# VHH binders against GTPase activating protein homolog 4 (mgp4), part 8

Target 1, 192 residues: GTPase activating protein homolog 4 (mgp4), of Dictyostelium discoideum (Social amoeba) (q54qf4r322to513)
Amino acid sequence: IPIEEIMFKQKSKFPNLDIPYILVLLVNLIKKLDNGMGMKTEGIFRIPGHTSEVNALKKLINEQGEYQFPPDLYSIHPIASLLKLWLREMPQPLIPNYVYDKSLECQSIEEFIVFFKFLPASNQKIITYLAGFLNELVQPDNVVTSKMNLDNVAMVFAPSFLRCDSQDMILANVDREKTLVKLIIEGYLKLS

## First folded at step 1 (VHH)

Design t09 (framework vhh_etentamig_d1)
Fold by ESMFold2-Fast, scan of step 1:
Formats: structure tokens, sequence, C-alpha cells
Structure t09 (fold): chain B 192 residues (1-192), chain A 123 residues (1-123)
């Protein structure tokens, strides 16, 4: 469903949240699970969760209304996979298709910030939230055990931020998409 | 930083053979699964073959199974594709790709850096 409908539905329970609660839920689960060591899990976001576990987790979240989820029941990989999948299945990707080509022209953090300010406010808020999480994820104290550095994280998250609508350009644009996500993560502190 | 340089393409007659090479740099080569992906004019990319980081597991598209052999030399940071019994349908630009996802996801999203190497199969 559209972001505006998601935000309207959660307003009564979470009136101060400016982003979809499911993103906050999944990010917090990753941070809290495994005695607070979730972000240090080797291959986090690279090692896929089993499809059956991801589907079971989606069903549980739907039945629980996304508010009452037992954090000690599931491993990190299905939760991480669900976060990426939910973003990929949005009706419009975080970087909307109508500015896809323009986004790939960004060569620096400064250029991305100029581009970023012209995105819809809801997209800016979600991107800023995710950039903060991913910036934390790629810190050295997490990477030493996770083995997921900035390049690795940017690569596996590119399909969650962007959607190439031309099959002819998918391979040509893979590195450009990764570069953009790296700028988002590195530029987090300048996004507000 | 990540660089993939493909070579070995060219013009070959049907039934002929070619060996493609990919020189990799800028990352720990042995830690990543690698793939060969091809793209014919006006078509989307087609995954051709993949190999695990250790070289212990290999995978092939049905269209090339039994004819192509993927291999790697981790001491030289080089990926290879031995192509035998070539057909006109194998004509494409071949790209070396660092694998972003496992083959189990059915999504081959890959970090493709090189310009590719053109393989033309014609008499």
Amino acid sequence: as target 1 above (192 residues)
Amino acid sequence: EVQLLESGGGLVQPGGSLRLSCAASGFTFSSYAMSWVRQAPGKGPEWVSGISGSGGSTYYADSVKGRFTISRDNSKNTLYLQMNSLRAEDTAVYYCAKDQYTFDEGYYGMDVRGQGTLVTVSS
C-alpha cells in the first residue's frame, strides 16, 4: 500500500512517528536480538533468510498488527531479508523512478544533498532513518565481526533504494546504484 | 576501486571454442561468488554461470550446461569461462560479475564493473 495510507493507519497508536512503524520495528529487532549483537552478525543482509521463515515472519507481523512481535523467536537473517524485501516491494522505490536517471548523476555527498532536498518529504524522512541505521551498521566495531563494510552494505541495499525500469540498463547501472547508496550512507550526518 | 576486466572474446565459427578471462582487483576475490552474465543486442541480461568463492560449487544455465565450464584461480584473482560447441545464439557481450546475492534467491543482482567482451558466433 502507499506510504500515506500506512502513515494514516498508524497515526492513532504512533502519532509522533514520521515513518512506517514496520521499518522501526525491524530495525529495532535487528539491534536488540542476539543480546544486542544483531548488527554484528556475520553476513548480515548478504546471507538470505529462508523464504519459508521470511513468509512466516510476514504472516506473524500481519496477525499481530505489527505491534506485538516476540523478538527472541527468530534469527537475524529472515528479519534482515524482510526489511530489504519490504522496501523493494514498495509501490514506488525510495528514489522514485521519475528521478532515477538524475539520482545516478550524483558524484559527491554535496551533489546528493542538493538532489535529496527535491524528493518528497516522506521519502526524505525514510531515507534519513535508513541512512542512520546503515551508517551505524558499517562502523568498525560492527564490521570486524559482520564482515559487511560500506561497499558490501551499499551493494546489497541498492535494490531496496532504486529500481531500474530498463532491462537493457540493469548491468550498466549496478555500480552507479551502489555508488549512490554509498553517498547516502556516508552523507547521513548532513541529511536533515 | 572494484575493477573487473574481461577478455578473450572474438569472432568464432559455429562449433568453435573460446576461453574468456576476467581479471579482478579491489576486493578479496576468494570471498565472493562470481558469475558470467551475457547480453545480446536489444535483450535484457541473461545469467550464464556461477562459481562459489572456493570454487567448490558451480552452476550453469540450461542453455549452456554441458558446453561451458566456469573456473577460477584465486591465487591470480582471475575468473574463466571455457566455451565449447558455440552456437549463433551464444552471440552476446559477456560480463564478469561479483555476486551480490546467492543463486537461491532467484535474483542475480550483481556488481558489474567491466565493459564486457564481445563474442560473435558466425560463419
Scores: ipSAE 0.000, ipTM 0.116, lowest interface PAE 18.0, mean pLDDT 80

Design t10 (framework vhh_etentamig_d1)
Fold by ESMFold2-Fast, scan of step 1:
Structure t10 (fold): chain B 192 residues (1-192), chain A 122 residues (1-122)
Amino acid sequence: as target 1 above (192 residues)
Amino acid sequence: EVQLLESGGGLVQPGGSLRLSCAASGFTFSSYAMSWVRQAPGKGPEWVSGISGSGGSTYYADSVKGRFTISRDNSKNTLYLQMNSLRAEDTAVYYCAKGSWDYEILTPFDYRGQGTLVTVSS
């Protein structure tokens, strides 16, 4: 469902939160799991969670009055998979389809910042939040164990930020989409 | 100040029953899901059961399904765990745990209490 509808529905539970609560929940679970070692898990966001566990977590998210997961479902790979899936299944991707081509023209952090400021305010807030998380994820102290550097993370997150509408361009745009996500992650400190 | 105080543990024979209680204070109890987590000697923590803020939804680990019942009394700010058909493998320290959907503390088992010991032995 649209971002505006998500934000409206969560207002009674999270009146001061200006991004979807489910993103904060999943990011916090990843950061806190295994006594803070979640982000150091080898292959995080690359190794898929088991489909049945991802589906079980998805059902829990939709239950009224239940806003936490049982610890037997707190394994990192299903939670990481659900984060990417939730973003990928949004009605409009974080980089809206109507600016897809323009986004791929960005070749520097400076060009991305100019582009970014023209996005809807809600998209800017969500992208900034995720950029902060991903910027933390790709720090050297996490990468030495996770083996998920900036290039790896950008590659696996590209489908969560963008959707290519042209079947004949999907393969041709893979590197360009990765480049944009790298700019998002590297440019985090300039996303104000 | 969030406080959770567990009670009701003790020594019981296999096949027996115990009822655990957790008195909660310092937060709007009915607004938060609550869980029971146990830790057996020499083992890591194991989630046992969870209940929604309203009490309308309950969840159980496979190891306790059909034997344990979680409930809450929101008027008394108290969480309960009724444990029936107890087994030696249920021997553990049982902890009351607060879940949260506040955006700053969307973290499992914030404000876990000090626990209550359950020993199942002949």
Scores: ipSAE 0.011, ipTM 0.212, lowest interface PAE 9.2, mean pLDDT 81

Design t11 (framework vhh_etentamig_d1)
Fold by ESMFold2-Fast, scan of step 1:
Structure t11 (fold): chain B 192 residues (1-192), chain A 121 residues (1-121)
Amino acid sequence: as target 1 above (192 residues)
Amino acid sequence: EVQLLESGGGLVQPGGSLRLSCAASGFTFSSYAMSWVRQAPGKGPEWVSGISGSGGSTYYADSVKGRFTISRDNSKNTLYLQMNSLRAEDTAVYYCARDESYLYGDWEDYRGQGTLVTVSS
């Protein structure tokens, strides 16, 4: 389901929200779980949630539009995995395929900001929201416990921002994709 | 038609070593990153190690860094995990998985049948 359709469907219940509600829900759960220690969980976004728990959460979302999860399914790794998976399964990735090659040419925050302003408005809003969350995630007070620094987070989130359509280039582009996500996270305060 | 077959597991004493192998078929092996994932009794799956298609980049979980070494032989379509200084906490079923996203930490349901590693005195 395209972003525009998601936004239209949620408008009656969340008229002032300009990004998909599911993203806000999952980010807020990560922040609140474990008595507010969710973002400090060792290996967060690197350690996968149990496949059965991720699938159970995904099934609830597909069958219930209001995203009310049973308490026994509230755990960090499945929720973190679902956030990445939901982004990865979007019909068009956050960095659209038609600008994939151009995005990988960005070598600095300044170059990325120029590139970013030419993305669709909906993609800009979602990327800005995620960049803010990820920028918070990689702060020293979280990293000391999570052991997930900027490089680690950029690597594990690259498939959630980009989709390489060429099998010949997938591995050649791994470091370039990481570099772009790193620029997104570092550049957060300069996004408009 | 993707097939992954793990082998090399067994019973070993703490401090011992084991070498796991994964034979791959049904896809162009060198074009895919590969991972080792383990699941201990009563626990969820834990990503252990990942390697790029060329073998030029390797990644390890903090719990196994310095003890485990991932490698591959693309001419034989085989993935390996050399496990040294084994601990009771390493006891698990070990799976190999065809998954580019393991370089990035995502879990996908593309795995073999697994091989059991038991570390016990």
Scores: ipSAE 0.000, ipTM 0.115, lowest interface PAE 16.4, mean pLDDT 81

Design t12 (framework vhh_etentamig_d1)
Fold by ESMFold2-Fast, scan of step 1:
Structure t12 (fold): chain B 192 residues (1-192), chain A 123 residues (1-123)
Amino acid sequence: as target 1 above (192 residues)
Amino acid sequence: EVQLLESGGGLVQPGGSLRLSCAASGFTFSSYAMSWVRQAPGKGPEWVSGISGSGGSTYYADSVKGRFTISRDNSKNTLYLQMNSLRAEDTAVYYCAKTYEDWFGSGTYYDYRGQGTLVTVSS
């Protein structure tokens, strides 16, 4: 559903939350799993969760509509996969298709900030929130164990931030998309 | 196959009330969230209110909260919208919509939107 509709729907339950609840839920699950050790899991966001486990978790969250950690859920991979899936399945990607080419022209965080200010407010808030989380994920104390450095995280998250509509350009733009996401993660403190 | 038939619209003065109904057929009504969506002349569609399949959860747009009440009778496959304290800006065609409630943002699915019922609020 469009972000604005998700925000309207969640207002009665979460009136003070200005980003989609599902994002906060999944990010918090990742941060809290295994007493915080989830963030240090080798291959986090690279190793996929099993499709059946991802679908079961999606169903559980949809039906319960609140923060309830299943007692037998112990793996980070399905939760991490579900976060990426939710972002990928948005009607418009975080960086909307109508500005895809313009976003890839940004060569510095300063240039991106100028571009960023013209995005819808909801997109700005989500990007800022996610970039902050990903910046935390790629800190040295996590990377030593996870083996997921800034370049690795930017690569695996690029499809969650941007969507290339041209079949011919998908492969050609892979590195450009990674570079942009890397800028966003590194420079998140300068966003908003 | 899926059919939605709205009724209850009409002309009403500001401050008045109307009750809209939607008769649903062709699907298991109690298994789906339902919504009311309106479209004012020259404007795009605006989501107004939603109700869960069981009727246990209801949601409202800020513009109608406190004035409108959504309800359903699953034994009769009927959705209702009670509209109180109507304003000129509530003037629109109101549509009943089968809604897939998806917290994961895969798209708002207003599947099988009905034909609509016109509500005109004027003096």
Scores: ipSAE 0.011, ipTM 0.167, lowest interface PAE 9.2, mean pLDDT 81

Design t13 (framework vhh_etentamig_d1)
Fold by ESMFold2-Fast, scan of step 1:
Structure t13 (fold): chain B 192 residues (1-192), chain A 122 residues (1-122)
Amino acid sequence: as target 1 above (192 residues)
Amino acid sequence: EVQLLESGGGLVQPGGSLRLSCAASGFTFSSYAMSWVRQAPGKGPEWVSGISGSGGSTYYADSVKGRFTISRDNSKNTLYLQMNSLRAEDTAVYYCAKDHLYSEDYGYFQHRGQGTLVTVSS
């Protein structure tokens, strides 16, 4: 469903939250797991969670609601996989398809900021939230254990930010998509 | 940073053989799975073959099974693809990819080289 519809439906429960609650929930679970060591998990966001566990977690969140399920029953990888999957399955990716080509022309943080300000307000808010989380994730104190540096995180998150709808261009655009996500993460402090 | 350099492509007749090489640097080669992925003109990417970090496990797409052999030499930081009984439909740019073992890895195509062109034609 569209972001606007998601935001409308969560208004009664979370009237002051300006991004989808599911993102906040999953990020908070990642931070809470292993006594606050979740972001230091080796291969986080790269090692996939088992499909059955991802589906079970998705069902549990839908049935029990936020903060009601026992996260200790679930490992980091299914939670991280669900976060990426939820973004990937949005009707329009965070970088909308109609500006896909233009987004790949960005070669600096400054160019990205100019581009970014033309995105819909809802997309800007979600991207800013995720950029903050990912910027924290790639700090040295997390990377020494996770082995997931800026390049690694940008690569595995590219499909969650962008969607290449041209089969001929998928391999040609891999490095360009990674470059854009790196600019998003590195430019976080300048997004607002 | 990670560097992958493919070589060994060229023009070959149907039924012929080619051996592709990928020289890797900038990471601990033996700790990572490696793959070969190809893209034919006008087509999407196709995973071809994968090999575990130790070389103990190898995997192949059905389209190349029995004809292609993936191998690696961890002492030389080099990945190989031996291609036998080549067909016109094997014509593609072949890429070396880090951290990719199976077609089902979906989105874990973390690093790839610039590619080497293989043309199978008379």
Scores: ipSAE 0.000, ipTM 0.151, lowest interface PAE 18.0, mean pLDDT 81

Design t14 (framework vhh_etentamig_d1)
Fold by ESMFold2-Fast, scan of step 1:
Structure t14 (fold): chain B 192 residues (1-192), chain A 120 residues (1-120)
Amino acid sequence: as target 1 above (192 residues)
Amino acid sequence: EVQLLESGGGLVQPGGSLRLSCAASGFTFSSYAMSWVRQAPGKGPEWVSGISGSGGSTYYADSVKGRFTISRDNSKNTLYLQMNSLRAEDTAVYYCAKLDYEGTYWSDYRGQGTLVTVSS
């Protein structure tokens, strides 16, 4: 469902939350699981979660009025996979399709910031939240064990920020999409 | 059951050549785009090259353009990567991946990889 409907439905339980609760839930699980070592997991966001575990977690969250996570049922990889999948399955991607080509023209943080201010307010809030999480994820104390630096994280998250409508162009635009996501992560502190 | 099995890696001197192969099974190979992704020691995954299901379109990372050639034989369900003019920075484990229709160049169905070491 559209972001506006998600936000409306969560208002009674989370009136002060400006982004979909599921994103906050999954990010917090990644940060807290494995005794706070989730973000240090080798291959995080690169190593896929088992499809059955991702689907089970997805159903649990969709069916529950309020999500409750059993600590022994899921590892970091299914949770990380679900975060990426949920973003990919949005009706409109975080970088809306109508500005896809324009977004790929950004070559600097400054150019991205100008572009960013013209996005819908809800998209800006979600992108800012995710940029903050991903900026934290790529810090040296996490990368030493995770082996997932800025370039790696940008690569694996590109399909979660953008959606190429043409299969013929997906491979042609891989590096351009990665570059944009790197600008988002690097520019986090200027996304206000 | 999707299976991908990479082979052809090994030791090679700078300027040398290697051809990698990926044997695919468990899906209609000709209907899916395929990619090669590599991971160097101490680094994360880097997309290297991709090819459409028919083989009519090919794409390359800037770091390998003019040196690597991706190809496929749909009659044998096999993906290839011809690597020429190899450099020390090409040292990595190479994985083949089935392209996700949601635009991911990183697939849940990657094999164990094949190690390529470029050293004198």
Scores: ipSAE 0.000, ipTM 0.169, lowest interface PAE 17.6, mean pLDDT 81

Design t15 (framework vhh_etentamig_d1)
Fold by ESMFold2-Fast, scan of step 1:
Structure t15 (fold): chain B 192 residues (1-192), chain A 121 residues (1-121)
Amino acid sequence: as target 1 above (192 residues)
Amino acid sequence: EVQLLESGGGLVQPGGSLRLSCAASGFTFDDYAMSWVRQAPGKGPEWVSGISWNSGSIYYADSVKGRFTISRDNSKNTLYLQMNSLRAEDTAVYYCAKDIEYGSYEWFDYRGQGTLVTVSS
């Protein structure tokens, strides 16, 4: 469903939250899991969760008004996979399709910030939130055990930020999409 | 270093069969879902089939369902694609891919050089 509809539906339960609650829930679970060591899990966001477990979590979320997940019921990988999948399946990606080509022209953090300020407010808030989480994820203290550096994280998250609608350009744009996501993560402190 | 080596491609007539193999190394093979992705000349990539780490979940693109069978042998670190009833439209370079989730073909972090399958008379 559209972001505006998600935000409207959650307003009664989460009136002070200006991003989809599911994102906050999944990010917090990742941070709290394994006695606070979730972000240090080797291959986080790279090792996929079992497809049936991810689909079961997705159905639970779609069918319930309140998201009550026992942390000990789920390993890190299905939760991390669900976060990427939920973003990837949004009707409009975080970088809207109508500015896809323009986004790939950004070659610096400064150019991205100018571009970013013209995105819808809801997209800016979600991107800022995710950039903060991903910036924390790629810090050396996490990478030494996770082995997921900035380049790795940018690559696995590119399909969650962007969607290439030109079938013949998908492979050609892979590196450009990764570069943009790297700019988002590195530029986090300048987004908020 | 993740390495994927595809083999088994070739020239085959319509209605024929071919079996593709992918030898994997540099990672714990049985911890990861594996997929086959293909790219036809002048077209974008198309996800073909995926299999979970334990073979408990298997999925196919509608275009190949009933004709192709994906399987894996975790003891040999090998992924397979049995292709039956081949059609001219199946002509493509076939890639073995690590970490591709069901239905997604946008992420090509780990794939080999591919193996060419040509279906023509």
Scores: ipSAE 0.000, ipTM 0.138, lowest interface PAE 16.6, mean pLDDT 81

Design t17 (framework vhh_etentamig_d1)
Fold by ESMFold2-Fast, scan of step 1:
Structure t17 (fold): chain B 192 residues (1-192), chain A 121 residues (1-121)
Amino acid sequence: as target 1 above (192 residues)
Amino acid sequence: EVQLLESGGGLVQPGGSLRLSCAASGFTFSSYAMSWVRQAPGKGPEWVSGISGSGGSTYYADSVKGRFTISRDNSKNTLYLQMNSLRAEDTAVYYCAKRYSGYLWTKFDYRGQGTLVTVSS
């Protein structure tokens, strides 16, 4: 379902929210789970949640339109998996395919900002929000237990930010995609 | 072998009260968060209330907040749900559910047989 359609559908319930509700919901669940210990969970975003649990959570959120379930009754891994899955299932990735090659040419956050300003406003807001969250996730007090440093998080989130449409370039672009996402997370304060 | 046995359901008038109990065995009760889940006729399961292993944190669905109180007695391995100001809409089979560390409430890890609560005039 396109971002524009998601934003249109949520206006009646969340008129002042300018990013998809499900993104805010899942990020807040991760931040609040187990009194903030969720973000310190070893292998967060690397260790997959069970497919059945991810699907159950997805259906529950879709059917209820609001979340009434206590965060501390859920495992972090299905929630983290659903966040990545939701981003991957978007019709277009956060960095649209039409700017994919140009985005990978960026060697600094300043160069990325030039292209970033031409992205749809919704993509800019989602990228800024997500980069801020991921920057929090990779702080030393979380990493000491999670073992998920900036490089690890950038690697596992690259498929959520970008999609390589050229099968010939998939392996060649793995490190380039990781480097770009790392740069976005590290330089998130310059995105807003 | 995990066992959960619910009791306390019955027929009650609107505005009345009931207290549900769940006797748990086969696991370290105090180490697990517990929930009450209900299923009304013709509807899917609805999470009602949850309580942390220590009993220090309690949570409620908006539909029951202010009317229902969840509690537990870890020395007796028993979970309770005090239901006040009952409405016809509260008519359902109520299940005691143990949270599995990897499972969501919509996928019952361990669930008892349930106890029927009927609110009718």
Scores: ipSAE 0.007, ipTM 0.178, lowest interface PAE 10.0, mean pLDDT 80

Design z01 (framework vhh_7zox_3)
Fold by ESMFold2-Fast, scan of step 1:
Structure z01 (fold): chain B 192 residues (1-192), chain A 120 residues (1-120)
Amino acid sequence: as target 1 above (192 residues)
Amino acid sequence: DVQLVESGGGLVQPGGSLRLSCVASGFTFSDYAMGWVRQAPGKGLEWVSDIYSGGSTGYADSVKGRFAISRDNAKNTLYLQMNRLKPEDTAVYYCARDYYDSEGWYFDYAGQGTQVTVSS
């Protein structure tokens, strides 16, 4: 389903949301799970959730219009895995392939903003929202227990932001993609 | 302790099909994204396809529409169905496990490979 269709369907219930509700739901679950300790879970976003739990959670969200979870929620790892999976399953990556090469040439967030302004508004809003969340995730009070610093988080999320359409370069571009995502996370305040 | 063992390679004529298998052991297979990479004679390593633990897949442009990656978590096995094979598909095919650590995103384990030769 295209993002525009998702946004249209949610407008009647969530008129003030300009990003997909499912994204807000998953991020809020991560922030609130285990009495707010979700963000401090060791290996968050690095340790994969069990595939059966990820699939069950995905099915539940797809079937439940209100996206309500039972009191005995899934562990943090399946929820974190589903967030990355949902982004990876988007028809087009957050940073579209038509700006892929240009985005990797950016040496600073200021350079990235030049191209960012030409992205579809929906992509800009989702990137800004995610960058803010990921910036919060990599703060020292979370990292001391999670062990997931800025480099680790950027590395894990690069495939959720970008898709290399040059099969010859996919392995060669791993560090370049990570570096770009680091710039986006660090500089998120400049995106809005 | 981690082992990835490929099989199913061989000699096939252009237009033919092969199914590669990779049996994994020493880790919880269902929790990891897995992929296939290949190396043609005299060339560098080329990514072919990957499959996330949740089932989403990616393919190199050179194989889209011809190859299909799949997994059977009950058997700890990764598959690559290769259809409409071309001479350009001749390579050693490696099964690989995706991993993220402080040094970057990469394939942290690969098998010994299985030779695929597409001969005229």
Scores: ipSAE 0.000, ipTM 0.099, lowest interface PAE 19.5, mean pLDDT 80

Design z02 (framework vhh_7zox_3)
Fold by ESMFold2-Fast, scan of step 1:
Structure z02 (fold): chain B 192 residues (1-192), chain A 122 residues (1-122)
Amino acid sequence: as target 1 above (192 residues)
Amino acid sequence: DVQLVESGGGLVQPGGSLRLSCVASGFTFSDYAMGWVRQAPGKGLEWVSDIYSGGSTGYADSVKGRFAISRDNAKNTLYLQMNRLKPEDTAVYYCAKEGYDFWSDYYEFDYAGQGTQVTVSS
């Protein structure tokens, strides 16, 4: 369902939360797993979770309620895969399709901030939240063990932020999409 | 199959009262949170109230102090007592069972049937 409907429906349980609860749940599980060592896991967001484990996690969340989810039952990879998958399967990507070409024209943090201010408020809040998480993920104390630097994280997260509507341009735009996500992560503190 | 059947709507004058009922079947009623959502003509869905399996309740600011949600687990029935009704309360009221749809919404209320019409008019 659209972001506006998600926010409306979660209001009774999370009246003070202005982003989808599922994102907060999955990000917090990643940060909490292995007493905070999840963020340092080699290949985080690059190594896919097994399909059976991703499906089992999805089923558990749907059936039991997320606040009772035991984080130690799953490795980081299914949880990380599920976060990317949920974002990728949104009806509209975080960078809406109608501004896809405009987003790829951004060459600096300053240019991105100008572009960013014209996005819907809900998209801005979600992007800011994710940018903060990803900025934390790419800090040196995490990267020494994860092997996932800024370029690596930007590359693997690009499909979670944008969708190329032209099959002919998918490969041509890979580096441009990565560059945009790098600007989002690097510019985190200037987004709010 | 989950079934929710709403009743109790009607025409009332401003300041009047109505009690809505929702009879549930096809699931263990006592295990789930239940709620009411409404849709006024030409507008989107608005959450009105919910009641959790443990009995705690929540209310939208627009109805707080005027509406009271309750449940009877022995009868598999959800109620909404509506007092001091206003023309702005005119809407179709839907009974909702709490569910989770991971791909669209973590907390989704599923409504069944056509709801019950409440009209507040002189």
Scores: ipSAE 0.000, ipTM 0.138, lowest interface PAE 13.6, mean pLDDT 80

Design z03 (framework vhh_7zox_3)
Fold by ESMFold2-Fast, scan of step 1:
Structure z03 (fold): chain B 192 residues (1-192), chain A 121 residues (1-121)
Amino acid sequence: as target 1 above (192 residues)
Amino acid sequence: DVQLVESGGGLVQPGGSLRLSCVASGFTFSDYAMGWVRQAPGKGLEWVSDIYSGGSTGYADSVKGRFAISRDNAKNTLYLQMNRLKPEDTAVYYCARGLEDYYGSGTYDYAGQGTQVTVSS
């Protein structure tokens, strides 16, 4: 469902939260799981969670709502997979399709900031939140164990930020999409 | 009526320890995430720590490694063990009932009257 509808539905439960609760829930679980070692898990966001576990979690959210979700019972890889999947399955990606080509023209953090200011406020808030999490994820103390550096994280998250609608351009744009996500992660402190 | 009653605050020297307690009544304690928030003199509210009904915990960066949150569902009691206290920890500490566990961004619907913690030499 659209971001605006998600925000409206959660307002009675979380009146002061300005991003979808599911994102905060999944990010906090990744940080807390395995005694605070979740972000240091080898292959985090690259190694997929078992399909049955991811589907069970998705079913709970869809049928009972994210507020009935018992996430502390689940392991890292399914939670990480669900985060990427939830973003990928949004009706509009975080970088809306109508500005897809324009986003890929950004060559620097400064150019991205100018572009970013014209995105819907909801998209800006979600991107800023995720950029902060991903910037933390790619710090050296996490990477030595996870083996997921900036380049790796940008690659696996590109489909969660952008959606290429042109089949003949999918392969041509892979590196450009990765480069944009790297700018987002590196430029985090300047996005807000 | 929901009631949260804090205790255990006091005056302590830097490097010392205190254990705060919060006794809850008027709701099924085990069904709720619980947390601690604090307010230093002249400052706004700052989230300190929270704990899920299932036992998972979160901590503000300023207190990680020094504070430990715990709960005893049989006694309807929330605890905060505070170690290696610093002058910067001086605040009124409030016990709060959470809507859900999302630390740092958490929303609380009830809070107690607070207990004063003063860390000075």
Scores: ipSAE 0.000, ipTM 0.095, lowest interface PAE 18.1, mean pLDDT 81

